# VH-VL binders against o27280, part 21

Target 1, 266 residues: o27280
Amino acid sequence: MDSMNVPEVLEIKRIVEESESVKTFIFSWDFRREVRPGQFVMVWDFRDEKPMSVSLIDPVRSEIGISIRRVGEFTDRVHGLSEGDLLGIRGPYGRGFELMGRDILLVGGGIGMAPLAALADEATARGMRVDALVAARTADELLFLDRLEAAGVNISTCTDDGSCGFKGFAHERLLTLEENHDMAAVCGPEPMMFQVMRILDERDVPAQLSLERYMKCAVGICGQCCLDDTGFRVCAEGPVFWSQELSRVREFGRYRRDPAGRRVPW
Short names: E, the ipSAE of ESMFold2; O, the ipSAE of OpenDDE; V2, 0.75 times the mean of E and O plus 0.25 times the DockQ between their complexes.

## First folded at step 11 (VH-VL; framework fv_marstacimab)

Design u1 (at its last look DockQ between E and O 0.01; V2 from the best seeds 0.00; counts 0 for: pae E 14.9 > 2, placed apart)
Fold by OpenDDE, look of step 11:
Structure u1 (fold): chain C 266 residues (1-266), chain A 121 residues (1-121), chain B 112 residues (1-112)
Amino acid sequence: as target 1 above (266 residues)
Amino acid sequence: EVQLLESGGGLVQPGGSLRLSCAASGFTFSSYAMSWVRQAPGKGLEWVSAISGSGSSTYYADSVKGRFTISRDNSKNTLYLQMNSLRAEDTAVYYCARGSRWELLGYFDYWGQGTMVTVSS
Amino acid sequence: QSVLTQPPSVSGAPGQRVTISCTGSSSNIGADYDVHWYQQLPGTAPKLLIYGNSNRPSGVPDRFSGSKSGTSASLAITGLQAEDEADYYCQSYDRSLSGYVVFGGGTKLTVL
């Protein structure tokens, strides 16, 4: 077994409270092991294991950050941890985002901003101009705004209730924004991504989208994250897909499979 | 320094045509949506038309739809407004305005000095 | 007549505080579209004064401020100066008008 498939027990170096429901856990990282925005790691709390996106990549401090939203038993346990506590981390896995061009558009919803925040850091470091549409249900759920602003990202916010920025959904806001971007990266609720992708396709903006599926093995073996018809494994061929690839995925934006393999609507 | 310079204004008969130009400099022209805003003598501002940075999207006020055509040549850093079937109520100073970097129909951060269009018999 | 309603005129003495209101509806300001303000000095082109409800572009004094609440926006000018005499326009976006940019009718500010 490849060394990357063995969880490394790492100490939580720092915890950043991003919102009421989201924490970023910081770990020391040996960057001899490359990690790219859009890739994920498997987080092991010695009871269960879940895939989590990397939200911070800091080669200067030799740190990575993993942002986790409190949504269930596993994440409840993890959110109960303190600095100095241990977690098992294995990875990174999957295909990350590719950067191209000079101007990039980021469209993120909720915790979907996690990988995009990392991508923003890389893009700005490369001298790219970054526009970020940050969406959430409410103002309190908007993530990484200060971090993005500090990086020089041009931010547009969108909230369902209008508590901050544009009142409405991300795709609605997008319709009112300039279309001149060399590429786009999208991550968030799949219905949002579906609508955003449609708009970007109409505008001929190359787009990459990060999918979320139930992943068990993370190494393309178990098939739990396999997309219908295409056979794409989200953990292996993804989680980042080009819009052209997703156009072939019938279930995209429509349904997903739960751990039991049942179709569940979005 | 951002500069917008309108030209092409003048006197025209009702039913006539006129083509306005706006020469832009001091910024990456193709990165910004551009708009035409007009102001009749002694009156307020009225948005006329907008075009996306790439030129792929155009928008028109109902008052000019079907008669005016907005276009741009990014290689020449020039914005155009083709005005056909002109009416007396089209008499105004026409301003070229730069949209914000990201907003398609947002705010206008730079304005030209305007060019006067007079439609009269 | 204008989608956004402004008072036709306001006045104040030097040093005073004046406010200009901009009243919209549920399809524009009430829909949480941003409100922007422009200053037009006599015989000149409009100049961006406030963008995004309350942001000042570079070069705009801090005595100018913008706010938005409900279906209305307001421009406040403190420490009124003679050079502030101008026309002021609010601007927003209205989704009921096929996504049109909309201006207020304008307010003439006179410094007494």
Scores: ipSAE 0.081, ipTM 0.659, lowest interface PAE 2.2, mean pLDDT 93
Fold by ESMFold2, look of step 11:
Structure u1 (fold): chain C 266 residues (1-266), chain A 121 residues (1-121), chain B 112 residues (1-112)
Amino acid sequence: as target 1 above (266 residues)
Amino acid sequence: EVQLLESGGGLVQPGGSLRLSCAASGFTFSSYAMSWVRQAPGKGLEWVSAISGSGSSTYYADSVKGRFTISRDNSKNTLYLQMNSLRAEDTAVYYCARGSRWELLGYFDYWGQGTMVTVSS
Amino acid sequence: QSVLTQPPSVSGAPGQRVTISCTGSSSNIGADYDVHWYQQLPGTAPKLLIYGNSNRPSGVPDRFSGSKSGTSASLAITGLQAEDEADYYCQSYDRSLSGYVVFGGGTKLTVL
C-alpha cells in the first residue's frame, strides 16, 4: 500500500504483440494490492511516467497486463523493451467499473478495449452474458478479439474502412444492435463515447464510461486531470463515471485540454 | 469510395470574394471534421480552416481570420469556404481534406484534387 | 508562429535509404503531439503516408517508416525507387498557435 506513491520496479515477464502498434506487458503482481477493471497504473520508464490501462487481471497466475499503444517518445521507448527488462509501476489508481445485472454491453474503440477486456473476463467469470462492440479504423487495429471469443463474449465489430464487420462508427453500429442490456461499459475516443452515451441514455441502459485526461500526480493533488465545470479529477473521482455524472459536464465530448491545461478542439 | 470534389475557384481582383464548395461522397459526412488546406504556386502546404462534424466549432489560421468563413451543410454533404477581402497572397490551389473520425484537428486521410484561386488585377 | 523545419531537398540512388527530418520545438513535437506525413507527386493532391508518428495506412508499402524523438520526427524510405520522387510534408499541432495545424515546409526527394 505504502508503495503507491513510489513506483515499484517490476520485471517484464511476457510481451504480447496485440497489433502493429499495441503491445501488452505482463508482470507478476501481489494481489494484496487489489486491481479492478477500469483502474489505471502509472508506468515509469526511468525518464517519464504515463498513465496506462490495465488489460489483464489474473489472480490465479498472479499477473497483471498493461496494454500500451505506440504513439510517441515514451511509448516508443517502452515498445523497444524486452522480456526481463524493468519498468516502474505506481498504482492502481481511480474508480473501476461496477458490474450489475446479468447482461452487459461493452463498447470499445481502439485501445479503449484494454480495460474492457479485463472487465469481460470478470463478467464472464461471474456468469454474466457479455456482448461486445469492438471498433477500430481497420481490421488490423481491432484488439482482443480472440481473447474475448475464448471468454465466451458475443462480438460485433465495426471498422472505418469496412475491412472487418460493419463499415462505420461505433454509434452507427450500436443503432443496429439489440437494445436489451442491464448495463453498459464504454471506453474509447471521447467523441465516440459521447455519441454512444447519448444512445444508451435514450435506451435507458445504465452506462459507465472511462475517461482519460492528462495526468501528473495520479492521486488528485495537482489538479492536472480535472474535468471542466465540475472539478472532477479523472485520477481520483474517475476515470470511470456513470453517464448521469457525465451528462452534467459541458466539456465532455466537445473539447479536451492539452498538457498545459488549455482548451483545444478534439 | 471516398470522394471530395472542390469547385468555385477562379480569377478575382484584390478585395473580391469567392465561395468554394466541396462535394463529399462515399462516407458519413456529418461524422467527420473537415479542413481547407491551400498551396500557393511553387510553395508548401498551409492549413486554412477546420470545422467540426456538427458544424458547431470552427477554426482559422491567423492569415485568414475575419476574412474567410468555413461552413457545412450536412443535408447536402457539402463543405464551404466563403472568402472575402481577397489578397494576392491568397492565390493558391485550395484542397478539401477529411480529418480523422475521432480528431477535429489531426491528420488528413483523404484529399480532393483542389480548385485554383487566382487573385490578380 | 512555430514552424516545423524540413530540409528543402534530399537525394539518393535507387535501392538506398533516405531520411527526411522534421524539426519542431517544445510547443509542437516536443509537447508530445503526433506527427503525420504526406507524399505529393507532381501535379497531384497530397496523399497520407504516415499517421500517428509511425502508422501506415492501407496501401502504403513498408519501405516507408516514421519515428519521433524529442522535438523531431523522421520519415525513412528504404529500397528507394524512381516513383518515390515527390514532395514530402510533415504535419503536427502547435499549442502556441492555439488550435492551429502546422505543416513543415516540404522536402523534394530526387532519385538519382
Scores: ipSAE 0.000, ipTM 0.416, lowest interface PAE 14.9, mean pLDDT 84
ESMFold2 (binder alone), look of step 11: mean pLDDT 92; pTM 0.945

Design u2 (at its last look DockQ between E and O 0.09; V2 from the best seeds 0.00; counts 0 for: pae E 7.3 > 2, placed apart)
Fold by OpenDDE, look of step 11:
Structure u2 (fold): chain C 266 residues (1-266), chain A 121 residues (1-121), chain B 112 residues (1-112)
Amino acid sequence: as target 1 above (266 residues)
Amino acid sequence: EVQLLESGGGLVQPGGSLRLSCAASGFTFSSYAMSWVRQAPGKGLEWVSAISGSGSSTYYADSVKGRFTISRDNSKNTLYLQMNSLRAEDTAVYYCARGSRWELYGYFDYWGQGTMVTVSS
Amino acid sequence: QSVLTQPPSVSGAPGQRVTISCTGSSSNIGAGYDVHWYQQLPGTAPKLLIYGNSNRPSGVPDRFSGSKSGTSASLAITGLQAEDEADYYCQSYDSSLRGYVVFGGGTKLTVL
């Protein structure tokens, strides 16, 4: 078995409270093990295991960050942890984002900003111009704004209730923003991504989108994250997909499968 | 501190040309759309032209289309307005204004002190 | 002539409340575009006073407030002070032309 498939027990070095429901857990990381924005790791609390996106990649400090939203039993337990506590981390897995061009657009919704924040850091470090549309239901749920600002990212915000920035959804806000980007990276609620992708396609902007599916093994074996028709495994061929790939995925933006394999609407 | 400093204004004959510059400092220049707004003596504000942060998109008022060209050099933090075929009605103080990030549908939060352009025979 | 219509002048005594209207159409304010306000003191460049219909930038007193309804916007100044004497401009965007910035004709506020 590849060493990357064995969870490494790591100490929580630092915890950053991003919002009321989101915490970033910082770990020391050996960067001999490469990690790319858009890839995910499996987080093991010695009871259960869940895939989580990497939201911070800091080679200088030899750290990675994993942002976790409190949404269920597993995340409740994890959010109860303190600095110095242990978690099992295995990975990274999946296909991450690719950077191209000089101008990049990031469109993120809620916790979807996690991988995009990491991507923003890389892009800015490369001297790219980064525009980020950060969406959330309310102002309090907007993530990584200060971090993005500090990195020199051009931020536009939108909230469902208008408590910050544009009142409305990301795809609506996007229609009012500059169109000339060399590529786009998108991550958030799938209905949002679906609408955003349509707009980007109309604008002929190459787009990569990160999907979220139930993932059990993370290594492309169990098939739990398999997309209908295409057979794409989100953990192996994704979670980052090009828009052209997703155009072939019938279920995209329409439904997903729950842990029991049942189709559930978005 | 955000600073915008216009230059290049002066007296020019009708049909002549003039190039305005706006030196920007105190912020990431390439992150913001920039606009030229003019004000004829004793008159109101009139939007003239805008350019996106990257410079890839330009916009013009109908009154200056085909005659004026907006451009920017992000490496020099400078905004330009090339004005050709100048007319008497182009006489105004020309302001450089910082627009919104990444969009034109915003507001102008910083303005230069303006440079006077006089078109007269 | 301006796409947005403002009264040419308003006046008030110190301490009073004054209101400046900005009337647009279905292609600008009525289309949902935000209205912004600028203050221009005599002999100076315009200054952003209100953005996004009702937001005050840092340094702008709470005596200034903005509102928007339908195809119109309004700037209200309470506790009028001598230093408020200036020209005020509303600004928005018109959907009839992509990216077309539109200003009101301006309102001269005189403090009596």
Scores: ipSAE 0.082, ipTM 0.658, lowest interface PAE 2.0, mean pLDDT 92
Fold by ESMFold2, look of step 11:
Structure u2 (fold): chain C 266 residues (1-266), chain A 121 residues (1-121), chain B 112 residues (1-112)
Amino acid sequence: as target 1 above (266 residues)
Amino acid sequence: EVQLLESGGGLVQPGGSLRLSCAASGFTFSSYAMSWVRQAPGKGLEWVSAISGSGSSTYYADSVKGRFTISRDNSKNTLYLQMNSLRAEDTAVYYCARGSRWELYGYFDYWGQGTMVTVSS
Amino acid sequence: QSVLTQPPSVSGAPGQRVTISCTGSSSNIGAGYDVHWYQQLPGTAPKLLIYGNSNRPSGVPDRFSGSKSGTSASLAITGLQAEDEADYYCQSYDSSLRGYVVFGGGTKLTVL
């Protein structure tokens, strides 16, 4: 019936080097398939298929951008592709971010800034005030800063090594920033998100957090993306969850699972 | 190697206009917010205006809002301050200062030598 | 009247410790904004001394230190030297307007 569960083979129109380890691949996209910030797509390189962040949603140009960090065999192969090469794309899947109020805080760590960059574009287009805390290990791993600045986003930065902005972790920087926002959106390493969520809860700031789990089907059938103790499927009920939903999840911030389902430490 | 060189100061009568320039070198100019900070003779520092790296956002102290316009030309690595309706209290050394890269709530790590503006009849 | 309040002057003998206070309000330092410090030697432009409350740029001696608590910040200088004689300014932001930069009124340090 609906063929969105079968990858559509698309041509890479443009490749943007976001950092030494992150590229954005841009494709033509038919926006009859609506895409929301925080949703994901499955990227197929004709050998393997992985979930990837949508970082650019441009209905005017009929384009989407998918940001991919080089971290393993699949992503190494994709990073070796050129404009004109083909990839399979299926989706979008999952629940995206929901905007509310007039003032939003974004907290992104590493590649987690990808869906938040898309959200920032939507928020600024609606006339919202957008503050972003952008975190990475080093200055050259801070993502999307020029794009955020051009959109009028108020940027704060932190790096583990202090090479740019605040020296330290995102939650430590957050403690020193303005406390009043109508909502927050958080995406990055799960330990970071856990610490940030607790601060935001104490401040009574409604927060949405985007999780990553191992995925096979992306439509909620196989159960590989389930959260412990709740049965929430990241691909169906998430990947974006409200902080209240995550407060019931024992595993959040404690451990992750490998493709075989084994618990591994963060 | 960061250099900031102000120019365009001088003597002007009240109600007059001046345009200050700040030539920047030694860094990627378009990546940095820039500010003007002034210091009246024998007085403290007073922030005047700021502009984002792209030029899309501008900010002004209440004392100059509506009279001064900050701008930049990133192709020429130059920051500007158009000062209209000048008053005696605008008499000061005007410094060009570099803000942190992208950081809205940053600090000023490099300063120019300053250019003197005197407003008197 | 400056938004951030500093004492107009402080003094100390060579080798001693002095502190320079920077007092704000709930709309600036108390809202969580960082405090930065600048040194202005006679006849020169200001120079960054401390950023992000307590960080020193390269080339600034470790006898200069900064801290922040509540609505106030403090610059401490230990082992005073004659060349420390200068004006010192704190700087932060005020939440009344986005991006609104505020300076303290300045403190003249005299080394006796």
Scores: ipSAE 0.042, ipTM 0.604, lowest interface PAE 7.3, mean pLDDT 87
ESMFold2 (binder alone), look of step 11: mean pLDDT 92; pTM 0.945

Design u3 (at its last look DockQ between E and O 0.09; V2 from the best seeds 0.00; counts 0 for: pae E 10.5 > 2, placed apart)
Fold by OpenDDE, look of step 11:
Structure u3 (fold): chain C 266 residues (1-266), chain A 121 residues (1-121), chain B 112 residues (1-112)
Amino acid sequence: as target 1 above (266 residues)
Amino acid sequence: EVQLLESGGGLVQPGGSLRLSCAASGFTFSNYAMSWVRQAPGKGLEWVSAISGSGKSTYYADSVKGRFTISRDNSKNTLYLQMNSLRAEDTAVYYCARGSRWELLGYFDYWGQGTMVTVSS
Amino acid sequence: QSVLTQPPSVSGAPGQRVTISCTGSSSNIGAGYDVHWYQQLPGTAPKLLIYGNSNRPSGVPDRFSGSKSGTSASLAITGLQAEDEADYYCQSYDSSLRGYVVFGGGTKLTVL
């Protein structure tokens, strides 16, 4: 059995307050275990386990960051933790983003910016030009702006209420932006991703999108994260998919399955 | 140094046609959206048309839709404006303007000196 | 007539502070679109003065500043100089016009 499937108990080194509802938990990491932007880890609080995206990859400091939005009981408990407390981390799992070309577009919504922030760091480190469209409901929910700016990322913001940047949705803002990127990476609410993908396809911009599904095992065994018709396992074949792959996924942008396996609309 | 040089302006009869060109240098032409902005004598600025860096997306003011066509040849670093069915109200100095790097219809950070188009009988 | 409304003219003495307003609507400035400003000296092409509401391109003195609030924007010029005499235009984007770049009517600034 691969050691990556056994949770490693790690101490929280630092906690960064990203927003009112989002915290980034920093851990020491042995980079002999490779981790890529877009991959996720399973976070175990010794009661329950949830998949979380890696939002920071820092080989220099030998650290990773996991950004967690407060949305339920598990995350409530985790948000109650302090520096020095322990969490179980296993992984990383899944397929991460691939970088190609010279100019990359990032489109993120809410907590979806987490993996994209990590990708931005890698892209800029490689000397790529990075444009990032950062979307949120309100200005207070915009994530990683200072971090992205410091990395040299060109940022465009949009908010549902217009409290910062363009008033509207990401796909609406995207229609007003230049189209000549070599590739795009997208992560956020699935309805957003669906619309963004459509636009990118029309523009012939290769796009990768990170899906979110209920994941139990993270190792492609339980089938809880299987996508209808295709049989794609989000934890194994994803969570990052190319737009061409998602074009085959009927449920994409339309519905998902809850923990009981029921179809629920977005 | 970024340079934009318009040409092709002149006197034309109503109903006539004219093709403007804008030669660009000093930057990666294909990375930028380009626009035409005109200014009638003694009047303000009016946006006419825009084209994306790739040339795939074009936009027009209602006043010129169906009559003007914006295009570009990235291999020649040249922007074009084909003007058909010209009207007296089209008389203006036509400026070639570079858009911002990412904004399709954003701000214009560089302008040419303009070329005068006069439509008169 | 212009989508963005500017005063036709403003004036000031050397050393004074002047402001030029740009009033839009919920479909342009109020929609969150950025406002940009241009200076056009007599007989010359427009020059970008302010971009993204308040950013100065290189070479633009810090006595020029831009701001935006609600459906309006403002250009402020402090320490007015003779060479500032020019036409000034605000510019934005209007979503109600199917992607129109919109300019203000322009403001003629006279230095007394």
Scores: ipSAE 0.066, ipTM 0.637, lowest interface PAE 2.6, mean pLDDT 92
Fold by ESMFold2, look of step 11:
Structure u3 (fold): chain C 266 residues (1-266), chain A 121 residues (1-121), chain B 112 residues (1-112)
Amino acid sequence: as target 1 above (266 residues)
Amino acid sequence: EVQLLESGGGLVQPGGSLRLSCAASGFTFSNYAMSWVRQAPGKGLEWVSAISGSGKSTYYADSVKGRFTISRDNSKNTLYLQMNSLRAEDTAVYYCARGSRWELLGYFDYWGQGTMVTVSS
Amino acid sequence: QSVLTQPPSVSGAPGQRVTISCTGSSSNIGAGYDVHWYQQLPGTAPKLLIYGNSNRPSGVPDRFSGSKSGTSASLAITGLQAEDEADYYCQSYDSSLRGYVVFGGGTKLTVL
């Protein structure tokens, strides 16, 4: 019985190479600690601690998976680990996705497909029809395609360079897809999510979007994950927000803050 | 080896109905979006309709909306086009075409031989 | 009245280079959508020749190439051969007609 605020040290059971830059780390997990798609965990490498989305939730095998893109010093160190090595995990934290209706659209960019892959597994297990728009810069960066196909998800793709599927932005590809979904779930680069949200709002499709912000405490106390204008804490009221909640947030799609609190463009 | 075999074409009077079939083999049919593309005698190609791999998403050219219905039976590896309220302008060879694996709409990498539909009084 | 405009015919002698244009608008090629090309030999079904602007399927010779710029695309055929005599179609997507695949009007290539 561990506190949500104290990392549990877990052994890496399995590592899946999702791409050259993305690995999924799989751990044994006691599902008395419930985990929902869209929630995150804090991953501790005994030096630093970063929030990571849960990408696999498998109560049958008693496993969770956490997908990590190699993008800096922390993630470089974690990518250098092997099966049997240890990581600290605390959580899960945050508000996950809520499923509604019978037909769901997923729109994911890059590593943003990670929490959506977990959601797709749950949605298909509940008998929902799942369409996924999977976006990346290049074909080699399209994530989870085989897993989504095996789950019965209807896949559409786009790449910035046109190396697979539609050449262009996810919101441009979205205009070519069926408009009558009961809900949508969106995760990826914030500029992409902003454009996708606008289209979904015009179509009156209820949408939930998963945000990324700098986090420290993960339980809503320190204020480092707050959104301008609203005081919403990404770690507590999010990371998943309804589109109508985000429509009140000026910073969404426009800028972010670094660890020192300075505005930087996306 | 991918094969697409159309059938069900023929002569029909204006206002009549016809159902086209396309038997698919050599690939996992349910993984691919499928389209109907037509070509009037001596004329160019015209996209008619598309359907997703699962069959839940359908698209139609404006010229056929409300008159044509695309469907598929993934257990029989068969694509269908139900054509109602036929007009002389629907006279064409109708091709069954396979879309890309990852796209609902896109390019067409395999085509059937086509089946002729003639609408005349 | 095709959304994509191709010349009705082009011709060339064996060994020459021929270019077939495909002109669209800001709602299709100009919006960044891919252009694909098909060859249709007399009495046969179309076959894919170029996809994604410039990619050749397996078995298509190097002498076929595609490009896209602005609102237009181009199919180039070098080292023209008698067997290249066919109709050629470009194909893209038009966002103003959401969910709409569009073909060019076709170009008949004659080898002299």
Scores: ipSAE 0.006, ipTM 0.478, lowest interface PAE 10.5, mean pLDDT 85
ESMFold2 (binder alone), look of step 11: mean pLDDT 92; pTM 0.948

